# Miniprotein binders against ABC transporter G family member 3 (ABCG3), part 7

Target 1, 243 residues: ABC transporter G family member 3 (ABCG3), of Arabidopsis thaliana (Mouse-ear cress) (q9zuu9r114to356)
Amino acid sequence: IAWKDLTVTMKGKRKYSDKVVKSSNGYAFPGTMTVIMGPAKSGKSTLLRALAGRLPPSAKMYGEVFVNGSKSHMPYGSYGFVERETQLIGSLTVREFLYYSALLQLPGFLFQKRSVVEDAIQAMSLSDYANKLIGGHCYMKGLRSGERRRVSIARELVMRPHILFIDEPLYHLDSVSALLMMVTLKKLASMGCTLVFTIYQSSTEVFGLFDRICLLSNGNTLFFGETLACLQHFSNAGFPCPI

## First folded at step 8 (miniprotein)

Design X11 (from d8d with L45I V67L)
Fold by ESMFold2-Fast, scan of step 8:
Structure X11 (fold): chain B 243 residues (1-243), chain A 87 residues (1-87)
Amino acid sequence: as target 1 above (243 residues)
Amino acid sequence: SPEDLQRLAEKIIELTREVFRALLLAKQGDPETALRKIEDLERKIQELEDEIGKYSPEEAKRLQDELEKLREWLEYIRKLIEFLLRE
């Protein structure tokens, strides 16, 4: 996936349009992790949604998005999008939730859907939790935030997307859970998936796992390129890269 | 009544799982039996709503929110099963 001169405007306070993303250029390749980084209100979620074709009706997008060399919208099932806050069904076990999600979203035979669910469970390192109740509601503790986040990503993996967009995969995770999540996502990318996701900030260890970085501030791209090049860019300018 | 509230939460969980089991039954080729199961589940959900309604809104807000979600799933899955019956 690649994008050129991508600008997104949203209605401001009183019928004025605010440019939330300003002339963004970038790309993401199969087998790699491309990360959109920036503080709150930097436009990272908006850029992610623009790339996935999921902007709200009030938004206007200018510029171009290309998939596999052609200007096109992604067909159903070709990509997945994971919201920062995902509604899970706490009354179901992990396996049940993924199976019913597949049943509701995918055409085809029930036997094939079970195989895809087991693959998603394994890909997200959920085997030990597969038969546990998701919980997290009404007097039930259930899964912790790290496992819940893995379940939300696994739900999208059931559709076997070629591109996976994730809004803040590390949101509310401790440092160990965050590192384990990133290792899991790195393995997923290595199996041919194109990963594009947003991150507010990361540890040095997590930062080292990224292939490419799009660094945003107030809608402006401060840098786009490979992880090592990002560090060099800001070092040469007299500013350390914000990790 | 914390023990009672926990028991009611467990009933919401079980009814939710049964609603999804009805969807599975319909997808396995028995949408008529699945629809009858949904009708039975609707009665059980109504009984549970009546029981939870006896508690103050402050005590039962989380249970009421989960019941609303269960009712939404019941209606959504009922429509899917009805669609399968017309095919």
Scores: ipSAE 0.403, ipTM 0.789, lowest interface PAE 2.7, mean pLDDT 79

Design Y76E (from d8d with Y76E)
Fold by ESMFold2-Fast, scan of step 8:
Structure Y76E (fold): chain B 243 residues (1-243), chain A 87 residues (1-87)
Amino acid sequence: as target 1 above (243 residues)
Amino acid sequence: SPEDLQRLAEKIIELTREVFRALLLAKQGDPETALRKIEDLERKLQELEDEIGKYSPEEAKRLQDEVEKLREWLEEIRKLIEFLLRE
């Protein structure tokens, strides 16, 4: 996926339009992890939604998005999007929930490949949890936040998307759970999934796992490129990398 | 009592799993039997809702929320099964 001069505007209370993302340029290669990083209100979630074709009707988008070598204004296809907060069905086991999700999302009578659920379980390192109740509701013992986040991502993997957009995969995770999640996502990318996700801030260890970074501040791209090149760029300018 | 609330929570879990099984049955080629099963589950959910309603809102708010979610899910699954029957 690649994008050029991508600008997103939204109606403001006092102004007719407000530029939330300003002339963003970037790309994500198959099988790699590209992160959109920046503080709250930097436009990272809006950019992510613009790339995934999930902007609200009140938003206007300018510029170009290319998928699989083709210019696309409204791409149709197998893209997954994982929200920052996902509602799960606590009374189902992990396997049952993923199977249920597949039944609802896969078109027509084509849900004959039960391996799609097992593949998602394996991809997200959920094998040991597959028969456990998701829980998290009244009187139900359930999964911890890290495992629940993995289930949310696995739900989208059941559709076998070529590109997976994740809004804050580390949201509300402790340091250990965050590292384990990043290792799992790196392995997932290596298996052929293109990952594009947003992060507020990361540890040095987590930062080193990213292939590419799009660094945003107030809608502006401060840097786009390889992780190591980001550090070099700001060092050469006489300033440390902001994140 | 806390024991009674636990029992009601377990019944919600059981009904939820049965709704999932009815959906699975419909998708695997028996939507007629699945619809009859959904109708039986709707009756059981109403009975459960009535039983939970005997407790104060403070005591049973979370169970009431779970039952509302299950009711909405049952309605969605029923519509999907009815769609499959028109195929």
Scores: ipSAE 0.011, ipTM 0.454, lowest interface PAE 9.5, mean pLDDT 76

Design Y76F (from d8d with Y76F)
Fold by ESMFold2-Fast, scan of step 8:
Structure Y76F (fold): chain B 243 residues (1-243), chain A 87 residues (1-87)
Amino acid sequence: as target 1 above (243 residues)
Amino acid sequence: SPEDLQRLAEKIIELTREVFRALLLAKQGDPETALRKIEDLERKLQELEDEIGKYSPEEAKRLQDEVEKLREWLEFIRKLIEFLLRE
């Protein structure tokens, strides 16, 4: 996936347009992890949604997004998008939830979705949790935040997307859970999935797992390129790399 | 009592599972039987809502939220089954 001169404007109160993302250029390669990083209100979630074709009706997009060399809307079912907060069904087990989610997402009478669901469970390191209740606002023990986040990603994986967009995969996770999540995503990318996700800030260990970074501040791209090149870029300019 | 609230939560879990089993049955080619199951589950859900309504708002808030989610799922799945009957 690649994008050129991508600008996104939002209609605000008493304003006609606010430029949330300003002339962004970039690309993500198959089988790699590309991260959009920046502080709150930097435009990272808006850029992610623009790439995924998920902008709200109040938004206008300018510029071009290309998938496999074609200028067009992303094909239905070819990508997955994981929201920052995902509604799970606490009364179902992980396996049940993924099976019924697959059943609801695909039209027609398709039998034997077991392999797709089992593949998603394995890919997200959920095998030990597959028969446990997801839990939630119930008087029952359920999954912890890290496991719940993996379930939300696994739900999209049952559709076998080639590109997976994730909005803040580390949201509400502690340091250990965050590192485990990133290791899981790195393994998923190595298996052929193209990952594009947003992150507020990362530790040095987590930063080292990224293939490419798009660093945003107030809608502007401060850097786009390989992770190591980002460190060199800021060092040469006399500033530390904002991790 | 806390034990009664726990039992009601378990009832919500079981009804939720039954609703999705009805969806599976409909998708496997028996939407007529699935719709009859949904109608029975609608009655059972109403009975559960009435039971939860006997508790104070403070005690039942979490159960009330969960049963509202279940009702939303039941209505959505009913509409899907009715759509399958049109075909």
Scores: ipSAE 0.286, ipTM 0.736, lowest interface PAE 4.0, mean pLDDT 78

Design Y76L (from d8d with Y76L)
Fold by ESMFold2-Fast, scan of step 8:
Structure Y76L (fold): chain B 243 residues (1-243), chain A 87 residues (1-87)
Amino acid sequence: as target 1 above (243 residues)
Amino acid sequence: SPEDLQRLAEKIIELTREVFRALLLAKQGDPETALRKIEDLERKLQELEDEIGKYSPEEAKRLQDEVEKLREWLELIRKLIEFLLRE
């Protein structure tokens, strides 16, 4: 996936007067992790949604998005998007939740849906949790935040997307859970998935796992390129890396 | 009592599972039986809501939130089953 001169305006006090993302250029390759990083209100979530074709009706998008070598105004179909906060069904087990999600979303026969569910469970390192209740209620024991986040991603994997967009995969995770999540996502990318996600900030260990970074501030791109090149760029300019 | 609240939570879990089992039954080719099961589950949910309503709002808030979510799923799944009944 690649994008050129991508600008997104949101309704402010004047209709479509606020530019949230300003002339963004970038790309993400199959089998890699490309990260959009920046502080709150930098436009990272808006850029992610623009690439995934999931902007709200109040938004206008300018510029071009290219998928599979073809110009696309709206990436339809086989792309997955994981929200920062996902509604799970606490009364179902992990396997049940993923199976019913497949039942509601996928065409084809019921036996095929079981296979994709087991693949998603394996891909997200959820095998030990597959028969546990998801929970999320004070009267029922369930999964912790790290497992819940992996279930949210597994739900999208059931649709077998080639590109997966994730809004803040590490949101409200402790350092151990965050590292496990990133190792899991790196393994998923290595299996052929193109990952594009947003991160507010990261540890040095997590930062080292990224292939490419798009660094945003107030809608402007401070840097786009390989992770190592980002460190070199800011070092040569005489500034510490902003992350 | 805390034991009663735990029992009510377990009933919410079981009703939720039964709602999704009804969806599966409809998609396996029996939407008529599935709709009858949904109607029975709507009645059971109402009974559960009435029982939870006997507790103070402070004690029952989390249970009431979960019951509201279950009612939303019941309504959505009922509509899906009714759609499958169209010829």
Scores: ipSAE 0.327, ipTM 0.750, lowest interface PAE 3.4, mean pLDDT 79

Design Y76R (from d8d with Y76R)
Fold by ESMFold2-Fast, scan of step 8:
Structure Y76R (fold): chain B 243 residues (1-243), chain A 87 residues (1-87)
Amino acid sequence: as target 1 above (243 residues)
Amino acid sequence: SPEDLQRLAEKIIELTREVFRALLLAKQGDPETALRKIEDLERKLQELEDEIGKYSPEEAKRLQDEVEKLREWLERIRKLIEFLLRE
């Protein structure tokens, strides 16, 4: 996927239109993790939604998005999108939740749906948790935040998307859980998936796992390129890389 | 009491599982039986909501939130089953 001169405007509460993303250029490839980084209100979630074709009706997009070398609209099911916060069903086990998600989304026979569920469980390192209740109920023990986040991503993997957009995969995760999540996602990318996701901040260890970075501030792109090139860019300018 | 809260949480879990089992039944080609099960589950959910409503907001808030989510799922699944009945 690639984008050129991508600008997104949102209608404000009054009569004006605000440019939330300003002339963004970038690309993401199969087998790699491309990360959109920036503080709150930098435009990173808006850019992610623009690339995924999920902007609200109030938004207008200018510029071009290319998939497989052509300007195109992605067919339903060809990509997955994981919201920053997803509603899980605490009364189901991980396997049950993924199975019913597959049942609702996929055509075909039940044995095929079981296979995609097991693949998603393996891909997100959920095997040890597959038969546990998701939980979150008063008086019912359940999964911790790291495992819950993996379940939300696994739900989208059931559709076997070629491109996976994730809004803040590390949201509410401690440093160890965040590192393990990134290792899991890097493995998923290595199997041919194109991963594009947003991150507010990362540790130096997590930062080193990214293949490409789009660094945003107030809608403006401060940098786009390979992780190592980002370090060189800021070093050459006399500033540290903002991580 | 803690025992009462656990009992109510267990009822929410069981009703949730039954709602999704009705969806599975409808998808396997028996949406008429599935709709009847959903109607029974709607009555059971109302009884559970009434019982939870007798507890203080401090103890019952999370159970009330979970029951509201279950009601939303039950409504969505009911509409899907009704759609299948028209096919």
Scores: ipSAE 0.357, ipTM 0.748, lowest interface PAE 2.7, mean pLDDT 80

Design Y76W (from d8d with Y76W)
Fold by ESMFold2-Fast, scan of step 8:
Order: sequence, then structure tokens, then C-alpha cells
Structure Y76W (fold): chain B 243 residues (1-243), chain A 87 residues (1-87)
Amino acid sequence: as target 1 above (243 residues)
Amino acid sequence: SPEDLQRLAEKIIELTREVFRALLLAKQGDPETALRKIEDLERKLQELEDEIGKYSPEEAKRLQDEVEKLREWLEWIRKLIEFLLRE
């Protein structure tokens, strides 16, 4: 996926809120992790939603998005989008939740959906949790935040998307859970998936796992390119890299 | 009591599972039986809602939130089963 001169405007109270994303250019490839990084209100979530075709009705998008080097809409099921906070069904086990999600979203025969569910469970390192209640709502002992986040991603994986957009995969995760999540996503990308996600901030270790970074501030792109090139870019300019 | 609230939570879990089992039955080609199961589950859910309603809002807020979610799922699944009956 690639984008050129992508600008997003939203109805705002103040003039600076008119353009949330300003002339963004970038690309992401299969087998790689491309990260949109920046502080709150930098436009990272808006850019992610624009690429996924999930902008709110109040938003206008300008510029071009290309898939496979051509102007096109992403076909149904070719991409997944994971919200920052996902509602899960605590009364179901992980396997049940994923199976019913597949049942409701995928065409075809029931036996085919079981295979897709098992593949998603394994891809997200959920095998040990597959028969446990998701829980977390009321008098129900269930999964921790890290496992719940992986279930949210597994739900989208059931659709076998070629591109996966994730809004803040590390949100509210401790350092150990965050590292496990990133290792899991890096392995998922290596299987041919194009991963694009937003991150507020990251440790040096996690930063090193990214293939490309789009660094945003107030809607402006400060840098786009390889992660190591980002460090050199800011070092050569005499400024620290805003990691 | 805490034991009673735990029992009610377990009933919500079982009803939720049964609602989705009815969906599976409908998708397997028996939407008529699935609709009858949903109608039985609607009665059981109403009984559960009535029992939860006997507790103060502060004691049962989380149970009420969960049972409201189950009600929404049951209504949506009922509509889907009714759609399947229309071929």
C-alpha cells in the first residue's frame, strides 16, 4: 500500500483542527511492520483510519491511496482494522468467540471456518488460552489485558487479511506483554501480512523491531523511512530523534 | 450475597452460550428449531433480568451491563434467524 499527498480535514472549533493530516506520503510492504508514531493529537490515528477507509462522516480526504501500484479500493476481507479498544464477549471462550466471529463474517461452509479459527489462535500465540473464558466484566475470571489484545487481533486474522491496521497495539500493556505482542506481530508480518499500526511511544528494543516509521507531529510528517535512517536523519540535523 | 451474584453471572454465561448455539443451529440448516430455542431463551433471559433487578443498582450494575449486552445479542441473532427463514 502506498499513499501520496494524503490530507485529512475535519470540522473543528479552531483553525488548526481543520487539517488533521497534512500532505502525508508513505508506503508499506508485505512482510514488514510500518509504524505511525507520534504524541496525542499528532494525527496518527486519523492517518491510519484514512488508509483503511474508516474516517468518520465529518472528515474529508484528499490525495491518493494505491494498492498494488494502482488506484483501487481494497477488496472486502483483504484488510483488517483493530480498534484501540475492542469489545469482547466475556461469556465466551477464546475459541468460541473467534468461531462465532468467523460464522457471522465469513461466507462458505462451517467446517472451513474451524480451520481459520485454529490458524488465528496459533498465529497470535493463544493456544494455551483457547478454552478459557475471555471474562473481564463481572465476577468472571478471565484473560489479562495482553491476552485480550491478542484475541482482538486474532478476530481480524480470521478474515485472512493481506493488510492489517492496528490502532495502538501496545495500549495499556506492561513492558513484558508489549514485547511479546511485538514479537508476535513481527512473526505475523514475516508470513506475508502487511502490518501498519500506530504507537504513542516505544522502548529502544521495540523501536528496533520496526521496519519503517512515519513520525508525525501536529499533522505534519517529520520523517518517513527505515527506522535506522530515522535515527541518522535527526542526528545529522543536530537534533535528537523524537522516539 | 456474593454467592448469589456469582450464580447470576454463571447464568449469563450459560445463556450467552445457548444463544450462540442457536445461531450455529440456524446456520447448519435448522432455523425453525433455532427460532424456537431463541424464544425459550428470551423467557429465561427475562427471568434472569427480573432476578438481577431485585438487587440495588450499585450491587448489580456490572451484571445489568452484561445482561443488557446479552439482550442486544439475542435480539440481533433473532433477526438473523428470521432472515434465514425467509430463504
Scores: ipSAE 0.244, ipTM 0.710, lowest interface PAE 4.5, mean pLDDT 79

Design r2 (from d8d with D50E)
Fold by ESMFold2-Fast, scan of step 8:
Structure r2 (fold): chain B 243 residues (1-243), chain A 87 residues (1-87)
Amino acid sequence: as target 1 above (243 residues)
Amino acid sequence: SPEDLQRLAEKIIELTREVFRALLLAKQGDPETALRKIEDLERKLQELEEEIGKYSPEEAKRLQDEVEKLREWLEYIRKLIEFLLRE
């Protein structure tokens, strides 16, 4: 996926349009993790939704988004998108939830759906939790936030997207759960998935796992490129990398 | 009692599983039996809602939230089964 001169405007307060993303350029490749990083109100979620074709009706988009694969010529339905907060079905086990999600959304035979579910469970490191109740029910222990977040991503993996957009995969996770999540996503990317996601801020350890970074501030791109090039860019300017 | 609320929670779990099993049955080629099962589950859900309604809002808030989610799934899955029945 690549984008050029991508600008997004949204209705501002008091009925004027604000440029939320200003002339963004970038790309993401299969097998890699590309992260859109920036503080609150930097435009990172808006850029992510623009790339995924999921902007609200109040938004206007200018510029171009290119998807280079033959499976990617149709913008809607070819991608997976994981919201910042996902509603799970607490009365189902992890395996049941993923299986019924596949049943509702995938064409094909039942045995194929079971295979895809088992693959998603393995990909998201959920094997030890597969038969556990998701919970969040008033009298049932639930999965912890880290496991719930991995279940949310696994639900999209069942659809076999070639590109997966994730809005804040580390949202509400403690530092240990966040690191485990990032290692899991790095492994998922290495299996051929193109990952594009947003992050508010990152530890040095987590930062090292990224292949490419798009740094946003107030809608403006401060940097786009490979992680090592980002570090060199700010070093040469006499400033530390803003992570 | 807390034990009664626990039993009601377990009832919600079982009904939810049965709703999705009805979907599976319909997808396997028996939407007529699946629809009859959904109709039975609709009656059981109504009975469960009435039982939960006997508790104070403070005692039953989370059970009522879960029942509302179950009702939404039941309505959605009923529509899917009805669609399959028309094919």
Scores: ipSAE 0.383, ipTM 0.785, lowest interface PAE 2.9, mean pLDDT 80

Design r3 (from d8d with R36E)
Fold by ESMFold2-Fast, scan of step 8:
Structure r3 (fold): chain B 243 residues (1-243), chain A 87 residues (1-87)
Amino acid sequence: as target 1 above (243 residues)
Amino acid sequence: SPEDLQRLAEKIIELTREVFRALLLAKQGDPETALEKIEDLERKLQELEDEIGKYSPEEAKRLQDEVEKLREWLEYIRKLIEFLLRE
């Protein structure tokens, strides 16, 4: 996936539309993790949604998005999107939830759904949790935030998307759970998935796992490129990398 | 009592599982039997809603939220099964 001169406007507090993302250029490749990084209000979630074709009705997009060399303003088909917060069904086990999610979204593949569910469980390191209730309401002991986030991502993996967009995969995770999540996502990318996700900020260890970085501030791209090039870019300018 | 609220939570779990099992039955080619099961589950869900409603909002807010979600799933799945019956 690649994008050129991508600008997104949203209705602001005034009569004029605010430019939330300003002339963004970038790309992401199969087998790699491309991260959109920046503080709150930097435009990272808006850029992610623009690439995935999931902007709210109040938004307008200008510029071009290319998938496999083709300009596309249409839905991206099998591309998956994981929201920052996902509604899970606490009364189901992990396996049940993934199976019924597949059943609701893929009506033609009933007998094959078992294997895609098991593949998603394995891909997200959920084997030890597969038969546990998701939980999360009073009087039901459930999964912790790290496992719940993995289930959210696994739900989209059941559809076998070639490109997976994730809005804040580390949201509400402690440092250990965040590192484990990033290791899991790196392994998922290595299996041929194109991962594009947003992050507020990261540790040095987590930063080192990224293939490409798009640094945003107030809608402007401060840097886009390979992780090593990012470190050299800020070093050459006499500033530390804003990890 | 905490034991009663635990029992109600367990009933929500079982009814939720049965609603989705009815969906699976319909998708396997038996939507007529699936609809009959949904109608029985709707009766059981109403009984559960009535029982939870006897508790104060402070005591039962989380159970009320979960049973409301179950009602929404039951209505959605019922419509899917009814659609399958027309084919």
Scores: ipSAE 0.399, ipTM 0.790, lowest interface PAE 2.7, mean pLDDT 79

